VHH binders against Peroxide stress-activated histidine kinase mak1 (mak1). Designs and how they scored, part 22

Target 1, 123 residues: Peroxide stress-activated histidine kinase mak1 (mak1), of Schizosaccharomyces pombe (q9p7q7r1507to1629)
Amino acid sequence: SVLLAEDNIINIKVISRYLERIGVKFKVTMDGLQCVEEWKREKPNFYSLILMDLQMPVMDGYQACNEIRKYELENDYPKVPIVALSANALPHVVLSCKDSGFDSYLAKPITLQHLSLIISGIL
Key: E = the ipSAE of ESMFold2; O = the ipSAE of ESMFold2 at other seeds; V2 = 0.75 times the mean of E and O plus 0.25 times the DockQ between their complexes.

## First folded at step 18 (VHH; framework vhh_7z1x_3)

Design i1 (from p6 with A97V; at its last look DockQ between E and O 0.89; V2 from the best seeds 0.00; counts 0 for: pae O 3.5 > 2)
Fold by ESMFold2 at other seeds, look of step 18:
Structure i1 (fold): chain B 123 residues (1-123), chain A 122 residues (1-122)
Amino acid sequence: as target 1 above (123 residues)
Amino acid sequence: QVQLVETGGGLVQPGGSLRLSCTASGFTFSEYAMNWVRQAPGKGLEWLSGIRGSGGSTEYADSVKGRFTISRDNAKNTLYLQMNSLQPDDTAVYFCVKDWSDEIEPGDFDYWGQGTQVTVSS
């Protein structure tokens, strides 16, 4: 199952329709805090992938990713794949994603082809 | 195989106008709804407008209604966006987007163009 953290209504619709066409189950959360809490609520490995927007209200994607990685270390959990959804791929954004514990990134706008490749390589 | 190529972006002064064009190939253009979507730097996607394959039915986001006009020329396989009264917050990359069907459904998108930059500087 895929966990999506995204606050933009159009981007939620785009990614949700892509996930439906790929045929994977998913859940949507609207900020980083909701994402972290939803991930913690389920068993380890219930979510096979987290798609995490970097810019969200309440808790941004960098903070949310860091919280998940900290929780994994504290509880000896396996590392869930977390893919950043980024407005750009500038070097400082890529470095910030790496430092926060993201496994990869997708530049917006997200395409079905790119999302399919990420999912096929992870799931 | 499907290809969407946007042109007509550029730098304009506040209050100015631009017309964007999108040339389509690799599919039967007239059978699909087409859309314009924009993304400002560091911002989320914003659907702007859609038009059915015949060109007889259009829809607009409230943010651009009255300022932007979508149209298409099926003989030229070309989608257009006339943008008037541009302001600095219209600065974005503008994408031509093919729908999966002939129904205008914002977010249910099949293929994206490369995008064209529009910059409105005061």
Scores: ipSAE 0.288, ipTM 0.673, lowest interface PAE 3.5, mean pLDDT 88
Fold by ESMFold2, look of step 18:
Structure i1 (fold): chain B 123 residues (1-123), chain A 122 residues (1-122)
Amino acid sequence: as target 1 above (123 residues)
Amino acid sequence: QVQLVETGGGLVQPGGSLRLSCTASGFTFSEYAMNWVRQAPGKGLEWLSGIRGSGGSTEYADSVKGRFTISRDNAKNTLYLQMNSLQPDDTAVYFCVKDWSDEIEPGDFDYWGQGTQVTVSS
């Protein structure tokens, strides 16, 4: 199952339709805090991928990723794949994603082809 | 292979007008709804307008209704967006987007153009 953290209504629709066409189950959360709480609520490995927008209200994607990575270390959990959703792929954004514990990134607007490749590499 | 190429972006002053064009290839243009979507700096995607394949049915987001006009020329495989009364908050990258079908459904998109920058500033 895929966990999507995204606050923009059009982005949510775009990514949700892509996930449906790929044929994977998913859950949508609208900020980083909801994302962390939903991920903690389920058993380890329930979500095989987190798609995490970097800019969100309440808790941004960098903060949410940090929280998940800390929780995994504290509980000796396997590392869930977390892919950043970014407005751009500028070098400083890429470096910040690596420093925060993201496994990869996708530049917006997200395409079906790029999302399919990421998911195929995990599943 | 599907290609969508936007042109007509640029720098305009507040209150100005601009016409965006999108040349389509690699599919039967008249069979699909087409859309314009924009992304302002630091903002998420905003659907602006859609038009059915025949060109007879259009829809607009409230934010641009009355100022923007979508149209298409199926003989030239070209989608247009006429933008009038532009203001600084219209500054964004504008994308030409193909639907999966002839129905206008914002967010259910098949192919995206590369985008063209529109900047509204003095």
Scores: ipSAE 0.306, ipTM 0.686, lowest interface PAE 3.3, mean pLDDT 88
ESMFold2 (binder alone), look of step 18: mean pLDDT 87; pTM 0.884

Design i2 (from p6 with D102N; at its last look DockQ between E and O 0.91; V2 from the best seeds 0.00; counts 0 for: pae O 2.8 > 2)
Fold by ESMFold2, look of step 18:
Structure i2 (fold): chain B 123 residues (1-123), chain A 122 residues (1-122)
Amino acid sequence: as target 1 above (123 residues)
Amino acid sequence: QVQLVETGGGLVQPGGSLRLSCTASGFTFSEYAMNWVRQAPGKGLEWLSGIRGSGGSTEYADSVKGRFTISRDNAKNTLYLQMNSLQPDDTAVYFCAKDWSNEIEPGDFDYWGQGTQVTVSS
C-alpha cells in the first residue's frame, strides 16, 4: 500500500487517479501529523512507499519525514521509502530533503510517467 | 508519443490581457477534454478551466469566470486561454492538461505540458 500525504485537493485527485491506473492500494492523509500517525498505526511493512508533500499544515513534510526516521531507529524498524513532493528542485530544497531522510523527490505537477518509474523502482 | 507545449506567457501590467496556446500531438485531439491549470509561487495546483473535445461545453473555476475564456481549434490541435483583467494574484506557471476522457473532471489528467510563466506586475 502507498501512503499519500497531500493537502491540495486537485493534487490529491491527480495522484489518486494515477495510483488507481497503476493498480496499487493507497490511503490519503492531509497533513504531516496525520501521515506519521497513520504510518505508526499499521505494522512496519504495511506501507511500501510514502509520497509526502513538503508543504502541509500542522506538520510539514520535512518534520514528518524526520519523525518517521526517528521512530524507525528507536524501534528497530526497516526504513520505509519516502519520496518528497516538491514545488521545485532548487539545490537548497534537494539538500533539505536529504538532511530530513527522504529517499527521492518528485517535482509538481506529478506526471504519471515519473510516478510509475518511482513505483517500479521501489515496489 | 503524447506532447503538450504551452506558449504565450510573459510579463503584463495589471489590468492587461494575455492569450496562452497549447499545441498538442500524439493523440486524436478532438476526442478528449482539455484543461488549464496554474501554480502560483508557493501555492498548490489550481484548476482553472476545461473544454470538451467538440469545443461546445466549457467549465470555469469561480476565481476566473468572466475574465478567462477557454477555446480550442481542432484543425490546428491547439488549446487556448484568453486571460483578461489580469491582476498580480494571477502570476503563476500555467499548464495545459489532457483529460483521460472527453469529460471535464478537474484533476483527472494523464498528460501535462511543461508550463509557461505568466507574471503580472507594474
Scores: ipSAE 0.407, ipTM 0.748, lowest interface PAE 2.6, mean pLDDT 89
Fold by ESMFold2 at other seeds, look of step 18:
Structure i2 (fold): chain B 123 residues (1-123), chain A 122 residues (1-122)
Amino acid sequence: as target 1 above (123 residues)
Amino acid sequence: QVQLVETGGGLVQPGGSLRLSCTASGFTFSEYAMNWVRQAPGKGLEWLSGIRGSGGSTEYADSVKGRFTISRDNAKNTLYLQMNSLQPDDTAVYFCAKDWSNEIEPGDFDYWGQGTQVTVSS
C-alpha cells in the first residue's frame, strides 16, 4: 500500500489516477503531520512506499521524513522507502532531501512513466 | 510518441495580454479533451480551463473565468489560451495537458507539455 502526502487537490488527483492505473492501493493524507500519524497507526511495512510532497501546511515534507526516520531508529523499525515530490530538481533541493532521509525524488509535475519506474524499482 | 509544446510565454506588465499556444502530435488531437494548468512560484498546480475535442464545450476555473479564453484548432493540432487583464498573481509556469478521454476532468491527464513561463510585473 502506498501512502501519499500532498495538499494540492489537482496533484492529489493526478497522482491518485496514476496509482489506480498502475494497480496499487493507496491512502492520501494532506499534511506532514497526518502522514506521520497515519504511518504510525499501521504496523511496520504496511505501507511499502511513501510519496511525500516537500511543501505542505502544518508539517512540511522534510520535517515529516525526519520524524519517520527518528521513529524508525528509536523503535528499531525497518526503513520505509520515502520519495520526495519536489517542484524542481535543483542541487540544493536534492541535497536537502538526502540530508532529511529521503530515498529519492520526483520533480513535479509527476508523469505516469516516472511514477511507474519508481514503483517498479522499489516495490 | 505523444508530444505537447507550449509557446507564447513572456514578460508582461499588469493589465496586459498574452496568447499561449500548445502544438500537439502523436495522437488524434480531436478525440481528446485538452487542458491548461499553471504552477505559481512556491504554489501547487492550479487547473485553469478545459476544452472537449470538438472545441464546442469549455470549462473554466472561477479564478480565470471572464479573463481567459481556451480554444483549439483541430486542423493545426493546436490548443490556445488567450489571457487578458493579467495581474502579478497570474505569474506562473503554464502547462498544457492531455486528458485520458474526451471528458474534462481536472487532474485526469496522461501527458504534459514542458511549460512556458508567464511573468506579470511592473
Scores: ipSAE 0.381, ipTM 0.743, lowest interface PAE 2.8, mean pLDDT 89
ESMFold2 (binder alone), look of step 18: mean pLDDT 86; pTM 0.876

Design i3 (from p6 with E31R; at its last look DockQ between E and O 0.90; V2 from the best seeds 0.00; counts 0 for: pae O 3.1 > 2, framework grips)
Fold by ESMFold2 at other seeds, look of step 18:
Structure i3 (fold): chain B 123 residues (1-123), chain A 122 residues (1-122)
Amino acid sequence: as target 1 above (123 residues)
Amino acid sequence: QVQLVETGGGLVQPGGSLRLSCTASGFTFSRYAMNWVRQAPGKGLEWLSGIRGSGGSTEYADSVKGRFTISRDNAKNTLYLQMNSLQPDDTAVYFCAKDWSDEIEPGDFDYWGQGTQVTVSS
């Protein structure tokens, strides 16, 4: 199952329709805190992939990723793949994603082809 | 292969006008609704306008209604956005997006262009 953390309604619809076309189960959360709490609520490995927007209210994607990685270390959990959703792929954004524990990134607007490639490499 | 290419972006002064174009190939252009979407720096996607395949039905977001006009030329496989009364908060990358069907459904897009930058500053 895929966990999507995204607060923009248009982007949620775009990505949700892509995930439906790919044929994977998914759940949407609308901020980083909801994402962390939903991921913790389920058993380890229930979510095979987290798609995490970097800019969200309450808790941003960098903070949420940090929280998940910290929780995994503290509880000796396997690392869940986390892919950042970014408005751009500028070098400083890429470095910040690596430092926060993201496995990869996708620049918006996200295409079906690029999302499919990421998912096929993970799932 | 479906391809959408936006052109016509640039730097304009507040109150100015600009016309964006999106050239389409790889599908029967007139059978699908087309859309304009923008992304301002550090912000999320905002749907602006859509037009049905025939060109006879259009829809607009409230934020651009009365200032922006969507149109298409099916003989040239080209979508247009006429942008008037531009203000600094219109600064964004502008994308054309192909709807999956001939219905204008914001967010139900299967293909995107690469985008064209519009900057509105004094």
Scores: ipSAE 0.351, ipTM 0.727, lowest interface PAE 3.1, mean pLDDT 89
Fold by ESMFold2, look of step 18:
Structure i3 (fold): chain B 123 residues (1-123), chain A 122 residues (1-122)
Amino acid sequence: as target 1 above (123 residues)
Amino acid sequence: QVQLVETGGGLVQPGGSLRLSCTASGFTFSRYAMNWVRQAPGKGLEWLSGIRGSGGSTEYADSVKGRFTISRDNAKNTLYLQMNSLQPDDTAVYFCAKDWSDEIEPGDFDYWGQGTQVTVSS
């Protein structure tokens, strides 16, 4: 299952429709805190991929990713693939994503082709 | 393959006007609803307007209603957005998006253009 963290209604619709057409199950959360809590609520490996928007209310994507990575280290959990969803691919954004523990990033608007490639690589 | 190519972006002063074009190829243009969507710096996608394949039905987001006009020329496979009374908050990358169907459903898009930058500043 895929966990989507996104607060923008249009982005949610776009990505959800893509995930449906790819044929994967997913859950939507609307901020970073909800994303971290939902991920912790399930057993390790329940989510095969987290798609996480960088800019969200309450807890942003950088903070959420960091919390997940810290929790994984503290509990000897396997590292879940986390892909950042970014408004742009400027160098400082890419560097900040790497420093926070993201595995990759996608620039918005996300295309079906790019999302399919990411998901195919994760399985 | 489906291609959507936006043109007509640029730098304009506040209060100015600009017309965007989106040239479509690789599908029967007149059979599908088309949309304009924008993404301002550091923000998510905002749907602006949609138009059905015939051109007879249009819809607008409240944020642009009265200032922007969507149209299409099916003979030229081209979608247009006329933007008037532009303000700094209209600064964004503007995308055309093809709906999966002939219904205007914001967010139900299968193909996007690469986008054209519109910058509104002094």
Scores: ipSAE 0.394, ipTM 0.739, lowest interface PAE 2.6, mean pLDDT 88
ESMFold2 (binder alone), look of step 18: mean pLDDT 88; pTM 0.891

Design i4 (from p6 with G53Y; at its last look DockQ between E and O 0.88; V2 from the best seeds 0.00; counts 0 for: pae E 3.9 > 2)
Fold by ESMFold2, look of step 18:
Structure i4 (fold): chain B 123 residues (1-123), chain A 122 residues (1-122)
Amino acid sequence: as target 1 above (123 residues)
Amino acid sequence: QVQLVETGGGLVQPGGSLRLSCTASGFTFSEYAMNWVRQAPGKGLEWLSGIRYSGGSTEYADSVKGRFTISRDNAKNTLYLQMNSLQPDDTAVYFCAKDWSDEIEPGDFDYWGQGTQVTVSS
């Protein structure tokens, strides 16, 4: 199953339609804290991929990713693939994603083709 | 292959006007609703307007009603956005987006343009 963390209603609709077309099960959370709590609530490896927006209220994507990675290390859990959803692909954003523990990124606006490629390479 | 190419962005003074164009290719333009979406610095995506295939049915976000006018020319495969009374808050990258169908459903898009920058500044 895929876990989507996104607070923008337009982007939630766009990505949800893409995930439906790809044929994967998914759940939506609307901030980084909800994402971390939902991921912790399920068994390890229940979610095979997290799509995480970098800009969210309450807890942003960098913080949420860091919390997940810390929890995995502390509990000796397998590393879940986390893909950042970014407003741009500038070098400093890419480096910040790597430093926070993201596995890859998708620049907004996200296309079906790019999402399909990422999912096929991970799932 | 589907392509959407936006033009007409640029720098404009507050209160000014711009007209954006989006030229479409690689699909039957007249069968689909078309949309304008923008992304301002530090903000998320905002749907602005949509227009059905015939050009007669249009919808607008509250933030642009009365200032922006969407139109299309199916013979030229071109979508337009006339933007009047522009203010600094309208500064953004503006995207043309193709709907999956002829119904205007904000966020239900399959193809996007690369975007055109609009900057409203003194």
Scores: ipSAE 0.276, ipTM 0.673, lowest interface PAE 3.9, mean pLDDT 87
Fold by ESMFold2 at other seeds, look of step 18:
Structure i4 (fold): chain B 123 residues (1-123), chain A 122 residues (1-122)
Amino acid sequence: as target 1 above (123 residues)
Amino acid sequence: QVQLVETGGGLVQPGGSLRLSCTASGFTFSEYAMNWVRQAPGKGLEWLSGIRYSGGSTEYADSVKGRFTISRDNAKNTLYLQMNSLQPDDTAVYFCAKDWSDEIEPGDFDYWGQGTQVTVSS
């Protein structure tokens, strides 16, 4: 199962249709706090991948990723793969994602080809 | 392989007009709905307009209705967007997007162009 954290309606539709076409199960959350809470609500390893937008209301993607990584350390959980969704691939954005604990990133607009490769390589 | 190439972007003054083109290759252009989408700096994607494969049916977001006109030339595999009465808020990268089918469904795209920058300043 994939957990998607994204607040933009068009991005949600685009990525959801890609996930449907790939044939993976997923759930959508609309901000970083909802994403962290949903991930905690389920048993470890229920979600095999988190797709996390960097810019979201309430709690942004950097904060959400930090919260998940902290929770994993405190509970001796395995690291869930977290892929950042970014408006750009500027070097400082890539570095910030690495420092926050993201495993990889995808630049928007997301393509089916790139999403499929990430899912195939992670899962 | 599918390719969509946007052209016609640039710098324009407020109140001005600009015409975008999107040249398609690698698929049967006349079988699919086509769309225009934009992304302003630091913001998310916004669907603007769609046109069915025949060119006879169009849809527009309320934000651009009356100012923008979508059209297509199936003989040239080209999609167009005529943009009038441009304002600074129209500054964005504009993308051409291919629908999965011949129905206009915002967000139901399988291929994108690389985008063309439109800047409306002063």
Scores: ipSAE 0.275, ipTM 0.678, lowest interface PAE 3.8, mean pLDDT 87
ESMFold2 (binder alone), look of step 18: mean pLDDT 82; pTM 0.834

Design i5 (from p6 with F109W; at its last look DockQ between E and O 0.88; V2 from the best seeds 0.00; counts 0 for: pae O 4.5 > 2, framework grips)
Fold by ESMFold2 at other seeds, look of step 18:
Structure i5 (fold): chain B 123 residues (1-123), chain A 122 residues (1-122)
Amino acid sequence: as target 1 above (123 residues)
Amino acid sequence: QVQLVETGGGLVQPGGSLRLSCTASGFTFSEYAMNWVRQAPGKGLEWLSGIRGSGGSTEYADSVKGRFTISRDNAKNTLYLQMNSLQPDDTAVYFCAKDWSDEIEPGDWDYWGQGTQVTVSS
């Protein structure tokens, strides 16, 4: 299953439609805190991939990624692939993603082709 | 292959106007709803307007009603957005998006272009 963290209803619709077309199971959460809590609620490896928007209310994507990585270390869990969803691919954004523990990123707007490639490389 | 190419962006002063175009290929243009969508720096996607295949039915987001006008020319496979009374918060990359069907459903898009930059500043 794929876990999507995104607060914008249009982005949720676009990405959800793509995931349905690719044929993967997924769940949507609307902020970083919900994402971390949902990921913790399930068994390790239940989610094969997290798609995480960087800018969200309550807890942003950088914070959420950090929380997941800390929890994995504390509990000796396998590292879940986390892909950042970013408004742009500027070098400082890419560096900040690496520093927070993201595995990769996708620049918005996300296309079906790019999402399919990421998913096929992970799943 | 479906291809959408946006043009007409640029730098404009507050209160000014721009007309965007989107040239479509690789599908029967008149059978699908088309949309304009924008993304401001550091923000998510915002749907602006949609138009059904015949051109007879249009919809607008509240933020652009009365200022923006969507239209299409099916003979030229081209979608347009006339933007008037532009303000600095209209600064964004503007995308043309093809709906999956002839219904205007924000977010239910299968293809879009690379976008055209619109910058509104003094």
Scores: ipSAE 0.217, ipTM 0.627, lowest interface PAE 4.5, mean pLDDT 87
Fold by ESMFold2, look of step 18:
Structure i5 (fold): chain B 123 residues (1-123), chain A 122 residues (1-122)
Amino acid sequence: as target 1 above (123 residues)
Amino acid sequence: QVQLVETGGGLVQPGGSLRLSCTASGFTFSEYAMNWVRQAPGKGLEWLSGIRGSGGSTEYADSVKGRFTISRDNAKNTLYLQMNSLQPDDTAVYFCAKDWSDEIEPGDWDYWGQGTQVTVSS
């Protein structure tokens, strides 16, 4: 199952329609805190991919990724693939994603083709 | 095969006007609704306007109604957005987006272009 963290309603619709067309199960959360809480609530292998927007209210994507990585280390959990959703792919944004523990990134607006490739790589 | 290419962006002073164009290829243009969408720096997507395949039915977001006009030329496979009374808050990358069908449904887009930058500043 895929966990989506995104606060923009139109982005949620776009990505949700893509996930439906790909045929994967998913759940939407609207900030980083909700994302971390939902991921912790389920068993370690329940979510096979997290799509995480970098800029969200309450807890941003960098903080949320850090929290998940800390929790995985503390509990000796497998590392869940986390893909950042970014407004741009500027070098400093890419480096910040690497430093926070993201596995990859997608620049907005997200296309069905790029999302399909990411999901195929983890399935 | 489907390709959408936006042009016509640029730098303009507040109160100015721009016309954006979107050239489409790889599908039967007149059979699908087309949309304009923008993304301001650090913000998410905002749907602005849509137009059905025939060109006779249009919809606008409240934020641009009266200032922006969507149109299409099916003979040239081209979508247009005439933007008047531009303000700094209109600064964004503007995308055209192909709807899945001939219905105007914000967020239900299967293809879009790489965008054109519009900057409104004094």
Scores: ipSAE 0.216, ipTM 0.623, lowest interface PAE 4.5, mean pLDDT 87
ESMFold2 (binder alone), look of step 18: mean pLDDT 86; pTM 0.864

Design i6 (from p6 with E103D; at its last look DockQ between E and O 0.83; V2 from the best seeds 0.00; counts 0 for: pae E 2.8 > 2)
Fold by ESMFold2 at other seeds, look of step 18:
Structure i6 (fold): chain B 123 residues (1-123), chain A 122 residues (1-122)
Amino acid sequence: as target 1 above (123 residues)
Amino acid sequence: QVQLVETGGGLVQPGGSLRLSCTASGFTFSEYAMNWVRQAPGKGLEWLSGIRGSGGSTEYADSVKGRFTISRDNAKNTLYLQMNSLQPDDTAVYFCAKDWSDDIEPGDFDYWGQGTQVTVSS
């Protein structure tokens, strides 16, 4: 199962249609706090991948990723793959994603081909 | 290979006009709905308008209705967006997007252009 954290309705529709066409199960959350809470609610390894928008209300993607990584360390959990979704690929954004614990990065608008490659390599 | 290339962006004064173009290749252009989507600085994607393959059916977001006009020239494989009465909050990168089908369905896109910058400033 894939967990999507995204607050923009158009991005949710785009990514959801991609995930449907790839044939994977997924759940959508609309901010970083909901994403962290949903991930914690399920057992380890229930979600094989988190797609995390960097800019979200309540808790942004950087903070959400950091919370998940801290929780994994504190509970001796396996590291879930987390892929950042960002408006641009500027060097400082890429570095901030690495520092926050993201495994990879996708620039918006996200394409089906790029998402398919990420999913094939993880799942 | 499917390609979409936007042109026509630039700097314009408030109240001004621009016409954006999107040249398509690598697919039968007239069989698919086409869309315009924008992303303002620090904002998410906003769907603006869509047009069916024949050009006879169009849809618009409320935010641009009456100011923007979508059109297509199937002989030239080109999608257009005429933008009138531009204001600073129209500043964004504008993308064309190919629908999976001939139905106008915001968010149902399989290919994107690289985008063209529109800046509305004094």
Scores: ipSAE 0.436, ipTM 0.755, lowest interface PAE 2.4, mean pLDDT 89
Fold by ESMFold2, look of step 18:
Structure i6 (fold): chain B 123 residues (1-123), chain A 122 residues (1-122)
Amino acid sequence: as target 1 above (123 residues)
Amino acid sequence: QVQLVETGGGLVQPGGSLRLSCTASGFTFSEYAMNWVRQAPGKGLEWLSGIRGSGGSTEYADSVKGRFTISRDNAKNTLYLQMNSLQPDDTAVYFCAKDWSDDIEPGDFDYWGQGTQVTVSS
């Protein structure tokens, strides 16, 4: 199951249709806090992948990723794959994602091909 | 192979106009709704406008209604966006997007162009 954290309505629709086409179960959350809380609510490994927008209200993607990684360490949980969704692939964004504990990133607009490759590489 | 190629972007002064084009190939152009979407620096995707395959039905986001006009020429497999009264906050990469169907549904896209940069600055 995939957990999507995204606040942009257009991007939610685009990614949701892609996930449906790929045939993967998913849940949508609208900010980083909701994403962290939803991930904590389920048992470890329930979500095989988190797709996390970097810019969201309440709690951004960097903060949310950091909270998840911290919680994993504190509770001796396996590391969930977290992929950043970014408006651009500028070098400083890539570096910030690595420093925050993201496993990879996708530049918007996200394509079905790129999302499929990420998902197949994680299974 | 579906291809969408945007052209017509560039630098324009505030209050100016630009006309964007999107040339389509690899599918029956007239059978699908087409859309314009933009991404401002550091911002999320914003759907702007859509047009049905026949060209007879159009929809616009409130933010661009009255300033932008979508059109298509099915004989040339080309989608257009006429942009008037441009302001600095219209600065963005503009994308042509193919709908999965002939219904205009923002976000229901299967193919994207590479985008064309529009910069509105003094």
Scores: ipSAE 0.369, ipTM 0.721, lowest interface PAE 2.8, mean pLDDT 88
ESMFold2 (binder alone), look of step 18: mean pLDDT 87; pTM 0.881

